# VH-VL binders against Protein TIC 22, chloroplastic (TIC22): the designs that were tried, part 18

Target 1, 202 residues: Protein TIC 22, chloroplastic (TIC22), of Pisum sativum (Garden pea) (Lathyrus oleraceus) (q9zst9)
Amino acid sequence: ATLTPNHVAKSLAGTSVYTVSNSDNEFVLMSDAEGAKSIGLLCFRQEDAEAFLAQVRSRKKEFRGGAKVVPITLDQVYMLKVEGIAFRFLPDPVQIKNALELRAANRGSFDGVPVFQSDLLVVKKKNKRYCPVYFSKEDLEYELSKVSRSSKGVGVSQHIMVGSFEDVLKKMELSEKSSGWEDLVFIPPGKKHSQHMQEVIA
Below, E stands for the ipSAE of ESMFold2; O stands for the ipSAE of OpenDDE; V2 stands for 0.75 times the mean of E and O plus 0.25 times the DockQ between their complexes.

## First folded at step 17 (VH-VL; framework fv_ustekinumab)

Design k77 (from k64 with heavy chain Q99K; at its last look DockQ between E and O 0.67; V2 from the best seeds 0.79)
Fold by ESMFold2, look of step 17:
Structure k77 (fold): chain C 202 residues (1-202), chain A 120 residues (1-120), chain B 107 residues (1-107)
Amino acid sequence: as target 1 above (202 residues)
Amino acid sequence: EVQLVQSGAEVKKPGESLKISCKGSGYSFTDYWLGWVRQMPGKGLDWIGIIYPGDSNTRYSPSFQGQVTMSVDKSITTAYLQWNSLKASDTAMYYCARKGWYFGDYFDYWGQGTLVTVSS
Amino acid sequence: DIQMTQSPSSLSASVGDRVTITCRASQGISNWLAWYQQKPEKAPKSLIYYASQRQSGVPSRFSGSGSGTDFTLTISSLQPEDFATYYCQQYNSYPYTFGQGTKLEIK
């Protein structure tokens, strides 16, 4: 048996993204690349959602006074995705830059929302082992600086793996109980893993 | 430095039992899965399975399910691969390897291998 | 089980050559692919993980690319120590199957 949608959603607790709603608190949708399907835009930075709101307001009169930026948590977003709502993420550009630097690629863009992990950071709580997955490279680097002396500063990045949030979610959906993927925890920006784990695993 | 040190080469007859070992050092042994890989003479690599030393949870490739047994003694940071009755077709090099988590869910560190020869 | 097929099964090249080895998955595996190098009589060594990322200590002449079903390992300027057998491995779904290997020999 694969992990339930509710279980996957729980791994996402505590992380907010931002979108635009109308005066009826309905999400403002946009056309997908094909132009046949409506897609909600989810920004990791509030200022990017504000920029989107400004564009919406300038194009249509009905949104000038009633549209606003609203937060939504990633666990709520995941459950809406399960119900068939389409969303597109706009990642934090700082984290995109971080991801590209780790890849050492000179030509490519980064597809998806970057998340960061280190094999040097495995944490025990309640007799289980966790390798926390971060939305912020800087937060992970801080945790690594507490366990490594020989790689401090210049060498810390060599212990960091980066990949796509969307790839992780898909693999969690394909994974079974007792695979280790059932215990994956995403660490929101600005939180220490110990604080977050105490709140969600306890 | 992460190291996996395997037991020495074995020469056996068909029908005999065998237990080979893999001792981990330089990391927290119970924090990572450990896997076994077979390489038959002149052939590629076959994924046998993985075991989590923390609770001895196992996953086997369907091709190996019921053919071998993986186990762990975490008090001496050692994993085992065991046959109850060897066949000539079990002749191969056997590697243990550490499996990381998530993006690191591949084999990042390998043992030196144990050559098992089964012949009459 | 996901079948991993490497091409070519063997090739000959000279020091300084650019070498390309491919790996095709029988179904989509996103970016969950690793590359290994195995020299004669030695254990495999990890080179590339998550399709395109170098393991620590791997020279920059090694690079990986691709996603989904089609993947490539490239050695930009072949060195004497690079003559070995190369394996891909998918780690999308258990069992984490390997390709059959590509033997890179000196010409």
Scores: ipSAE 0.778, ipTM 0.887, lowest interface PAE 0.9, mean pLDDT 86
Fold by OpenDDE, look of step 17:
Structure k77 (fold): chain C 202 residues (1-202), chain A 120 residues (1-120), chain B 107 residues (1-107)
Amino acid sequence: as target 1 above (202 residues)
Amino acid sequence: EVQLVQSGAEVKKPGESLKISCKGSGYSFTDYWLGWVRQMPGKGLDWIGIIYPGDSNTRYSPSFQGQVTMSVDKSITTAYLQWNSLKASDTAMYYCARKGWYFGDYFDYWGQGTLVTVSS
Amino acid sequence: DIQMTQSPSSLSASVGDRVTITCRASQGISNWLAWYQQKPEKAPKSLIYYASQRQSGVPSRFSGSGSGTDFTLTISSLQPEDFATYYCQQYNSYPYTFGQGTKLEIK
């Protein structure tokens, strides 16, 4: 059996994203190029959501008085299976830059939301394995500095692996129990690793 | 340094049983998956399966399911691939390889290979 | 099972050449693709993982690109030690299947 949606959602707990809602607290949706699906935009930075709000207000008079930026957690988003609505994540451009630097081979573009992981940060407690996955490279590096005597530099980057959040989610959904993918825990940006892990393990 | 050392070449006849070995060192043997890959003479790589030494959980390719058995002896950090009844078509080089985790869910370290020859 | 098809099956090139090898998956595998190098009578060696990330110690002349179903391994300037057989492997879903290989020979 593959990982349950609840398990995946639990791994996403604590991470907030931002979207634009109307006066009725509904998602402001964009039409896809084909007009077949509605797209909800989710931003990892509040600033990006604010920019989006400004655009919405400028283009649609109906949203000038009631539209606002609202936070929503990733686990909530994940559980929102609204028929006909697809969600698109807008990544932090700083993290895109970080991801591209790590990949070195593909300087052009990074598709999706970057996430960062290191085997050095895998923890075992009570016969369970936990692998933290970070939305912020800086957060991961900070944690690595605690476990590795190696100075911040090129050497530390060798222990950092980067992927897209979207790919990881899909992989988790396709993975069976005891495959290892159930061990992933997404660390919210700016949150202390020890605190979040304690909350998740408890 | 991570090392995988495999047992020596084998020459067998059809119908005989065989068990080849792969010893891991330089890392926590029970904390990484170990896989097996077949390479027939002059051919490409065939994914056989993987085994987790920590709990002996296994994943087989459908093509090899029931044809071979993977096992481990944690006490000596050794993995095994075995046949109950060899066929001529089993003639190949067999590699063991360590599989990483998550983003590194590929074979990062390889053994030197074990040549198995099955002939009448 | 996901089928991996490499192109070409064989390629002749000279030292200094830019070489491109492609790998196509029968279905979408996101970026869960690895490239391996195998020299004659040697075990395979990991080159690229997650479609475009180089394994530690791999020269910068090796690069991977692509996503979804189409992937490419590029050697920017071929060196004498690069003549080998190259394999792609998907690890999106079990079984983790290999491509048929591309033999890179000296011209």
Scores: ipSAE 0.882, ipTM 0.938, lowest interface PAE 0.5, mean pLDDT 93
ESMFold2 (binder alone), look of step 17: mean pLDDT 91; pTM 0.927

## First folded at step 19 (VH-VL; framework fv_ustekinumab)

Design k78 (from k69 with heavy chain Y102L; at its last look DockQ between E and O 0.73; V2 from the best seeds 0.79)
Fold by ESMFold2, look of step 19:
Structure k78 (fold): chain C 202 residues (1-202), chain A 120 residues (1-120), chain B 107 residues (1-107)
Amino acid sequence: as target 1 above (202 residues)
Amino acid sequence: EVQLVQSGAEVKKPGESLKISCKGSGYSFTDYWLGWVRQMPGKGLDWIGIIYPGDSNTRYSPSFQGQVTMSVDKSITTAYLQWNSLKASDTAMYYCARRGWLFGDYFDYWGQGTLVTVSS
Amino acid sequence: DIQMTQSPSSLSASVGDRVTITCRASQGISNWLAWYQQKPEKAPKSLIYYASQRQSGVPSRFSGSGSGTDFTLTISSLQPEDFATYYCQQYNSYPYTFGQGTKLEIK
């Protein structure tokens, strides 16, 4: 049995992103023509959602008086996505820069939302093991600096792997129970993994 | 440092049983999956399967399901690959390898190999 | 099972050459691909993970590229110690199958 959408959503609990809603509390979708497909924009930074709001207001007069930036959690976003609502993420530019610096960048860009992980961090809670996956490289570096065998300061980044959040989600959806992929927990920016695990694990 | 030390070469007759070992050290043995890979003489690498020492959960390649048994003794941080009745076609080099997590979910550390020769 | 097909099966090259080895998956595997180097009578050694990321201690002349179904390992300037057999492995779905190998020989 593959992992259910509800299981994947639970792994995402607690992380907020930002989008624009209209005066009817409906998500504002990007449209180019009446036959075109609509896609919602989800920003990891609130200020980027505010910039999107300004663009929405410029595009249509009816949005100028009622549209606003609203938060939504990633577990809620995931469940809406499985209902067939399409979204596009706008990542935190700092984390894009972090991702490019970690790989042997040439002329490339980073596709998708970066997430960070280290094989030096496998955490235990209630006799179960979890792999914490970070949206913030800096938060992971902080946790690695506390591991007794890690070098202090310089060299911590050499233990950090980076990849696409979208790739991780797709692989989780393909994975069966007891594969190790059900034991991933995404860590919100600004949280310690131990505190977050206590809040989301019963 | 992560080390995987395998048992020595084996020379066996068809029909005999065999259990080869892989001892892990330098890491938390029960926190990482461990895999087995076969390489027949002059051939490529065949993924046999993986085992999680924490609970002995296993995944086998379909071509190896029912042909071999993987097991662990976590008290001595040792994994095993076992045959009940060897065939001449089992002659190969057998590697154990550690699996990481997530982006590291490939074989990042390998044992030195155990050569198994089955001949009458 | 996802089949991994390497091309070529063998290759002759000279020291200093730029060498390219390809690996094709029978279905999409995103970036879940690793490359290994194996010298005679030795265990395989990890080179590249997640399609393009270099394993620690691997020389910068090794690079990986590709996504989806088509992947490439490149050695930018071949050295004497690089004559070996190279394997790709997908780790998108169990079983984590290997390519059949590419033997890189001295010309």
Scores: ipSAE 0.721, ipTM 0.852, lowest interface PAE 1.1, mean pLDDT 85
Fold by OpenDDE, look of step 19:
Structure k78 (fold): chain C 202 residues (1-202), chain A 120 residues (1-120), chain B 107 residues (1-107)
Amino acid sequence: as target 1 above (202 residues)
Amino acid sequence: EVQLVQSGAEVKKPGESLKISCKGSGYSFTDYWLGWVRQMPGKGLDWIGIIYPGDSNTRYSPSFQGQVTMSVDKSITTAYLQWNSLKASDTAMYYCARRGWLFGDYFDYWGQGTLVTVSS
Amino acid sequence: DIQMTQSPSSLSASVGDRVTITCRASQGISNWLAWYQQKPEKAPKSLIYYASQRQSGVPSRFSGSGSGTDFTLTISSLQPEDFATYYCQQYNSYPYTFGQGTKLEIK
C-alpha cells in the first residue's frame, strides 16, 4: 500500500505559504494557457504574494476592494485538492539560485520548488527514523555544520542533494509505507530543526 | 571509505543451494538499504531487490520474487543472497550495492561482484 | 513495470568527441533517473543521479539532462577511460528497472 494522503500531509505540517484570496476567502485563480484549468498560485515568500495581489488588482477590477494576501499551510493546501484547480508554487528565488549552484551542469533553469536533503542528517529518535528535507539550503547547511567539522564550502556542498518539491510529493504518493519515504519530514524555512522535530515527534 | 566486499566466485550444479555474501564497511551498515543486481553473461543489469539491514525489510522485483532470498547478519555487517535450488539460467554476475535515502534512492556504491556459474 | 529504452545500443567514437546517449521511460518518472558506467569485468559505477546531478568525484565532462520520459547522458569530450557500457536506471517505481545499456567503443 502506498502512503496515505494524511501521512503525506503530516510531513508538510508547519510550513506556510502565501496566496491571494478574495473577500469571500476564496482563492484568486488564474487561467492556464489552454483555458481548461484554473491555477492557484502559492508563494513561499509573502512579498511575492503581495506582488501577485498587486497584479490581480490591476487586471481584475472586481478584486480591487476585497483581495488580500493570506497564509496557508502546505498540509492544508495538499488536502484541498479541488477538481479543476491546479496549484502552482512560486519558489524563493534565493533557493532557486542555490539549487542551480548545486546543479553545476544545468545552470539554465530549475523547475519547481527546490528542496534540499543530506543522508548525514537522517536521525533516529525513539526507535523511529526521520529524514529531514529542507526548503532552505542555508538551514540544511547550518544543521550539517553541527555534525561535520566543515561548516561551509565545497566540502559541505558535496553532501547536499537537491530536488523539486513537486517530484518529492509525487514520489511519496507512489511509495509504500516500508520504502523509507514515509520517514520524510519537511523542515519549514527559518525554523530550527530541533524545534520542528520535537513538534513532529510529539 | 564506503566499501562493499563480496564473496568469491561459485561453481555449482543445477539443484544445488547457494548463499553468497556482501560485507559492508566504512558506514553505518544498519542505516542504509542494500540491493542486489544480476548481470547475465554479456547482458545488462537486472534489479533483484533491496533489503534494509536495520529491520530486514525487503522489496523484491516480481521477476525474482520466490526465486531468491535476501537476508542480513547485522553483527558482521553482511548481507546475503541465496538460492534453494540453482538453475543453469542463474549463471550470472551478482552485485550488491548500497542505496541512499530519498533523493539518493539509487545505488551509490557497488561491490566487486560474485560470479555464479551453474552447469551440469 | 517501467521499461527503460536506451539509444543507441552501441556507438563508436574517438577521443575528444562529444557523445550523447538517450534513455526513454515507458511512463513518466519525473527526475528519478540514474546513470551508471561499467567497464569490462568491473562493477558499475554511479555517474549521475536525479537526472542531472553528478556523483561525487565524477568529472565535469559528464552531464545529465531531461525529465519525465526522455533523458540524455552527455560526455562533452571523450577521454580514453570513458570507453565503457553505460546504463540508465529509473527509481521512480518498483522494480527499479535498468536500460539495456549502451556500449561506447573506440572508433
Scores: ipSAE 0.906, ipTM 0.947, lowest interface PAE 0.5, mean pLDDT 93
ESMFold2 (binder alone), look of step 19: mean pLDDT 91; pTM 0.925

Design k79 (from k69 with heavy chain Y102M; at its last fold request DockQ between E and O 0.81; V2 from the best seeds 0.86)
Fold by ESMFold2, fold request of step 21:
Structure k79 (fold): chain C 202 residues (1-202), chain A 120 residues (1-120), chain B 107 residues (1-107)
Amino acid sequence: as target 1 above (202 residues)
Amino acid sequence: EVQLVQSGAEVKKPGESLKISCKGSGYSFTDYWLGWVRQMPGKGLDWIGIIYPGDSNTRYSPSFQGQVTMSVDKSITTAYLQWNSLKASDTAMYYCARRGWMFGDYFDYWGQGTLVTVSS
Amino acid sequence: DIQMTQSPSSLSASVGDRVTITCRASQGISNWLAWYQQKPEKAPKSLIYYASQRQSGVPSRFSGSGSGTDFTLTISSLQPEDFATYYCQQYNSYPYTFGQGTKLEIK
């Protein structure tokens, strides 16, 4: 069988994104580019959600004083996506820059939310292996500096792979047990993978 | 440095058994998958399957299920591809290759190949 | 099974030429596509992974592009050592099938 939505959601535990809600705790929605569909904005940086809040308050009187920035975890976001709610992520622009610098094809833009992985990092816990997946390139570089046989900082980057968070989620949904895709663990920005894995791996 | 070293060429007759090997070094053998690929003479590449040395779990292409057996001996960091009864149509070059995780779920390092010739 | 179709099956080119090889998947594979180079009597060598990312040590004249069903390998200025057979491989769904290959020959 393919991986269940609950399994995929569990891999995302611990990472928060930020959105704007009204006084009734309903997400403030925006129109998509076609103007036909309401889409929730999910910011990886709290400051970007605060900027969006300020914009919402200035444009609409009914949100003045009642709207607020709220956190939501990625596992909760994933389950809302399964229920058919449309969201758009606003990635950390530093991580977009990091992704573009690593990209061999040098496209003008990066599609989706970047996630980073190293072919040198496989984490063992309770006689099982896991692949840590980072939202922050800097966090991955820190972990690599502790493991890599290369002493120079530039040598570390040649072992960093980058791609789309959305692509990874779609592949996980298509994957079966014993594929390795069931053992991905997404590492929240600013957190060491060992600490996070102790918290989420029973 | 990751290296995969395969056993030497084999000349066999139909009906004989054969076990070829692939020895991995320069990485943690049990942390990554190992795959096998067939290349028939003058033809392209066929994905045979993968084995995870960490738990010996296997996945075969449907075309190869029941035709070959993949196995590992992790104590000597060696993977095997085995036939119980060779056919002339098994004549091919066989490669082992390492499969990584997530973005690396392709074949990043390859063995040199083992030529298997099956003829009367 | 996902079928991978390469085009052309073979081509001739001169040193210094810009060469483009295409690969089409029978269904969407997002960016889960790798390219390999194989010289006669040698094992394949990884060139590109995740559709567009260059494997470590691969010269910058090799680039990959595309997403979904249509993918391209480009060699910007052909060198004598680039005459080989090139294969794409999808790794979206098992079995991770290969294209039939594109043989690049000297003109």
Scores: ipSAE 0.831, ipTM 0.918, lowest interface PAE 0.7, mean pLDDT 88
Fold by OpenDDE, fold request of step 21:
Structure k79 (fold): chain C 202 residues (1-202), chain A 120 residues (1-120), chain B 107 residues (1-107)
Amino acid sequence: as target 1 above (202 residues)
Amino acid sequence: EVQLVQSGAEVKKPGESLKISCKGSGYSFTDYWLGWVRQMPGKGLDWIGIIYPGDSNTRYSPSFQGQVTMSVDKSITTAYLQWNSLKASDTAMYYCARRGWMFGDYFDYWGQGTLVTVSS
Amino acid sequence: DIQMTQSPSSLSASVGDRVTITCRASQGISNWLAWYQQKPEKAPKSLIYYASQRQSGVPSRFSGSGSGTDFTLTISSLQPEDFATYYCQQYNSYPYTFGQGTKLEIK
């Protein structure tokens, strides 16, 4: 059996994203580039959501009053997705830059939200291994500096892998139990690895 | 340095049993998966399956399910691939390879291979 | 099962040439694709993972591109040590499957 939505959601617990709601506390949906679907925009930075709100206010008079930026956790977002609500993530430009640097200019652009991972950061809890996944390269590097003598430079970067958050989610949904994909733990930006692991792994 | 060292070449007859080995070193053996790949003479690569030494969980390709058995001995960081009854069609090179986590879910390090020859 | 089809099955090239090998998946596999190099009488070696990421120690002349169903391995300037057989592999869904291989020979 593949991983349950609840299991996937649990792995996403604790990470906040930002979106825009109207006066009725409903998410503001935008038409996709093709105009065929309504999509909710989710930002990893509050400032990006604020910029989005400003755009919405400029385009739609009905949102000039009462609309606001609201936080929502990724596990909640994922459950909404399971219920059929479509979302698009707006990644942090800093992390896009980090991702492109790691790829050594193999691509001129990065599609999706970057997530970073290193096998060196696999942790053992109660005779089980967990793989932390980071939204921030800086957070991952900080953790690597604790386990490796090399805290800076090319030596650390060679142990960092990067890919799309969207790809990871899709892969998790397709994966069976005991494949290792059920043991991913997404680390919220700015949160210490040890603290988060203690909170989510009981 | 990560190394996977496999047992030597085997010459067997049809119907005989066989167990080949793959010893891992230079890394935490129980933190990574090990996979097995078959390569028939002059042919491509066939994915057999993977095993997690930490708990001995296995995943087989449907084509190899019931045909071979993967196992591990953690105490000596060794993985095994075994046949209960060999066939001539089992003649091939067999590679073990390490698999990592998430984006590392590919074979990053390979053993040197074990040649298995089954003939009457 | 997901079928991986490589093209061409074989090609001849000279040192210094730009070489391109393609791999097509029978269904979408996102970026879950790896490339391997196998020299005669040797074990395969990892080159590229996640469609475009170079394995540590792999020369910059090797590059991977593509997403979804169509992927490409490119050698920008072929070196003598690059003559080998190349394989793509999907690891999107079990069973993981390999392409049939592309043999790169010296012209």
Scores: ipSAE 0.924, ipTM 0.965, lowest interface PAE 0.5, mean pLDDT 94
ESMFold2, look of step 19: ipSAE 0.793; ipTM 0.893
ESMFold2 (binder alone), look of step 19: mean pLDDT 91; pTM 0.930
OpenDDE, look of step 19: ipSAE 0.900; ipTM 0.944
ESMFold2, look of step 20: ipSAE 0.781; ipTM 0.885
ESMFold2 (binder alone), look of step 20: mean pLDDT 92; pTM 0.930
OpenDDE, look of step 20: ipSAE 0.892; ipTM 0.942
ESMFold2, fold request of step 21: ipSAE 0.824, 0.822; ipTM 0.912, 0.912
ESMFold2 (binder alone), fold request of step 21: mean pLDDT 92, 92, 89; pTM 0.930, 0.932, 0.912
OpenDDE, fold request of step 21: ipSAE 0.919, 0.924; ipTM 0.961, 0.963

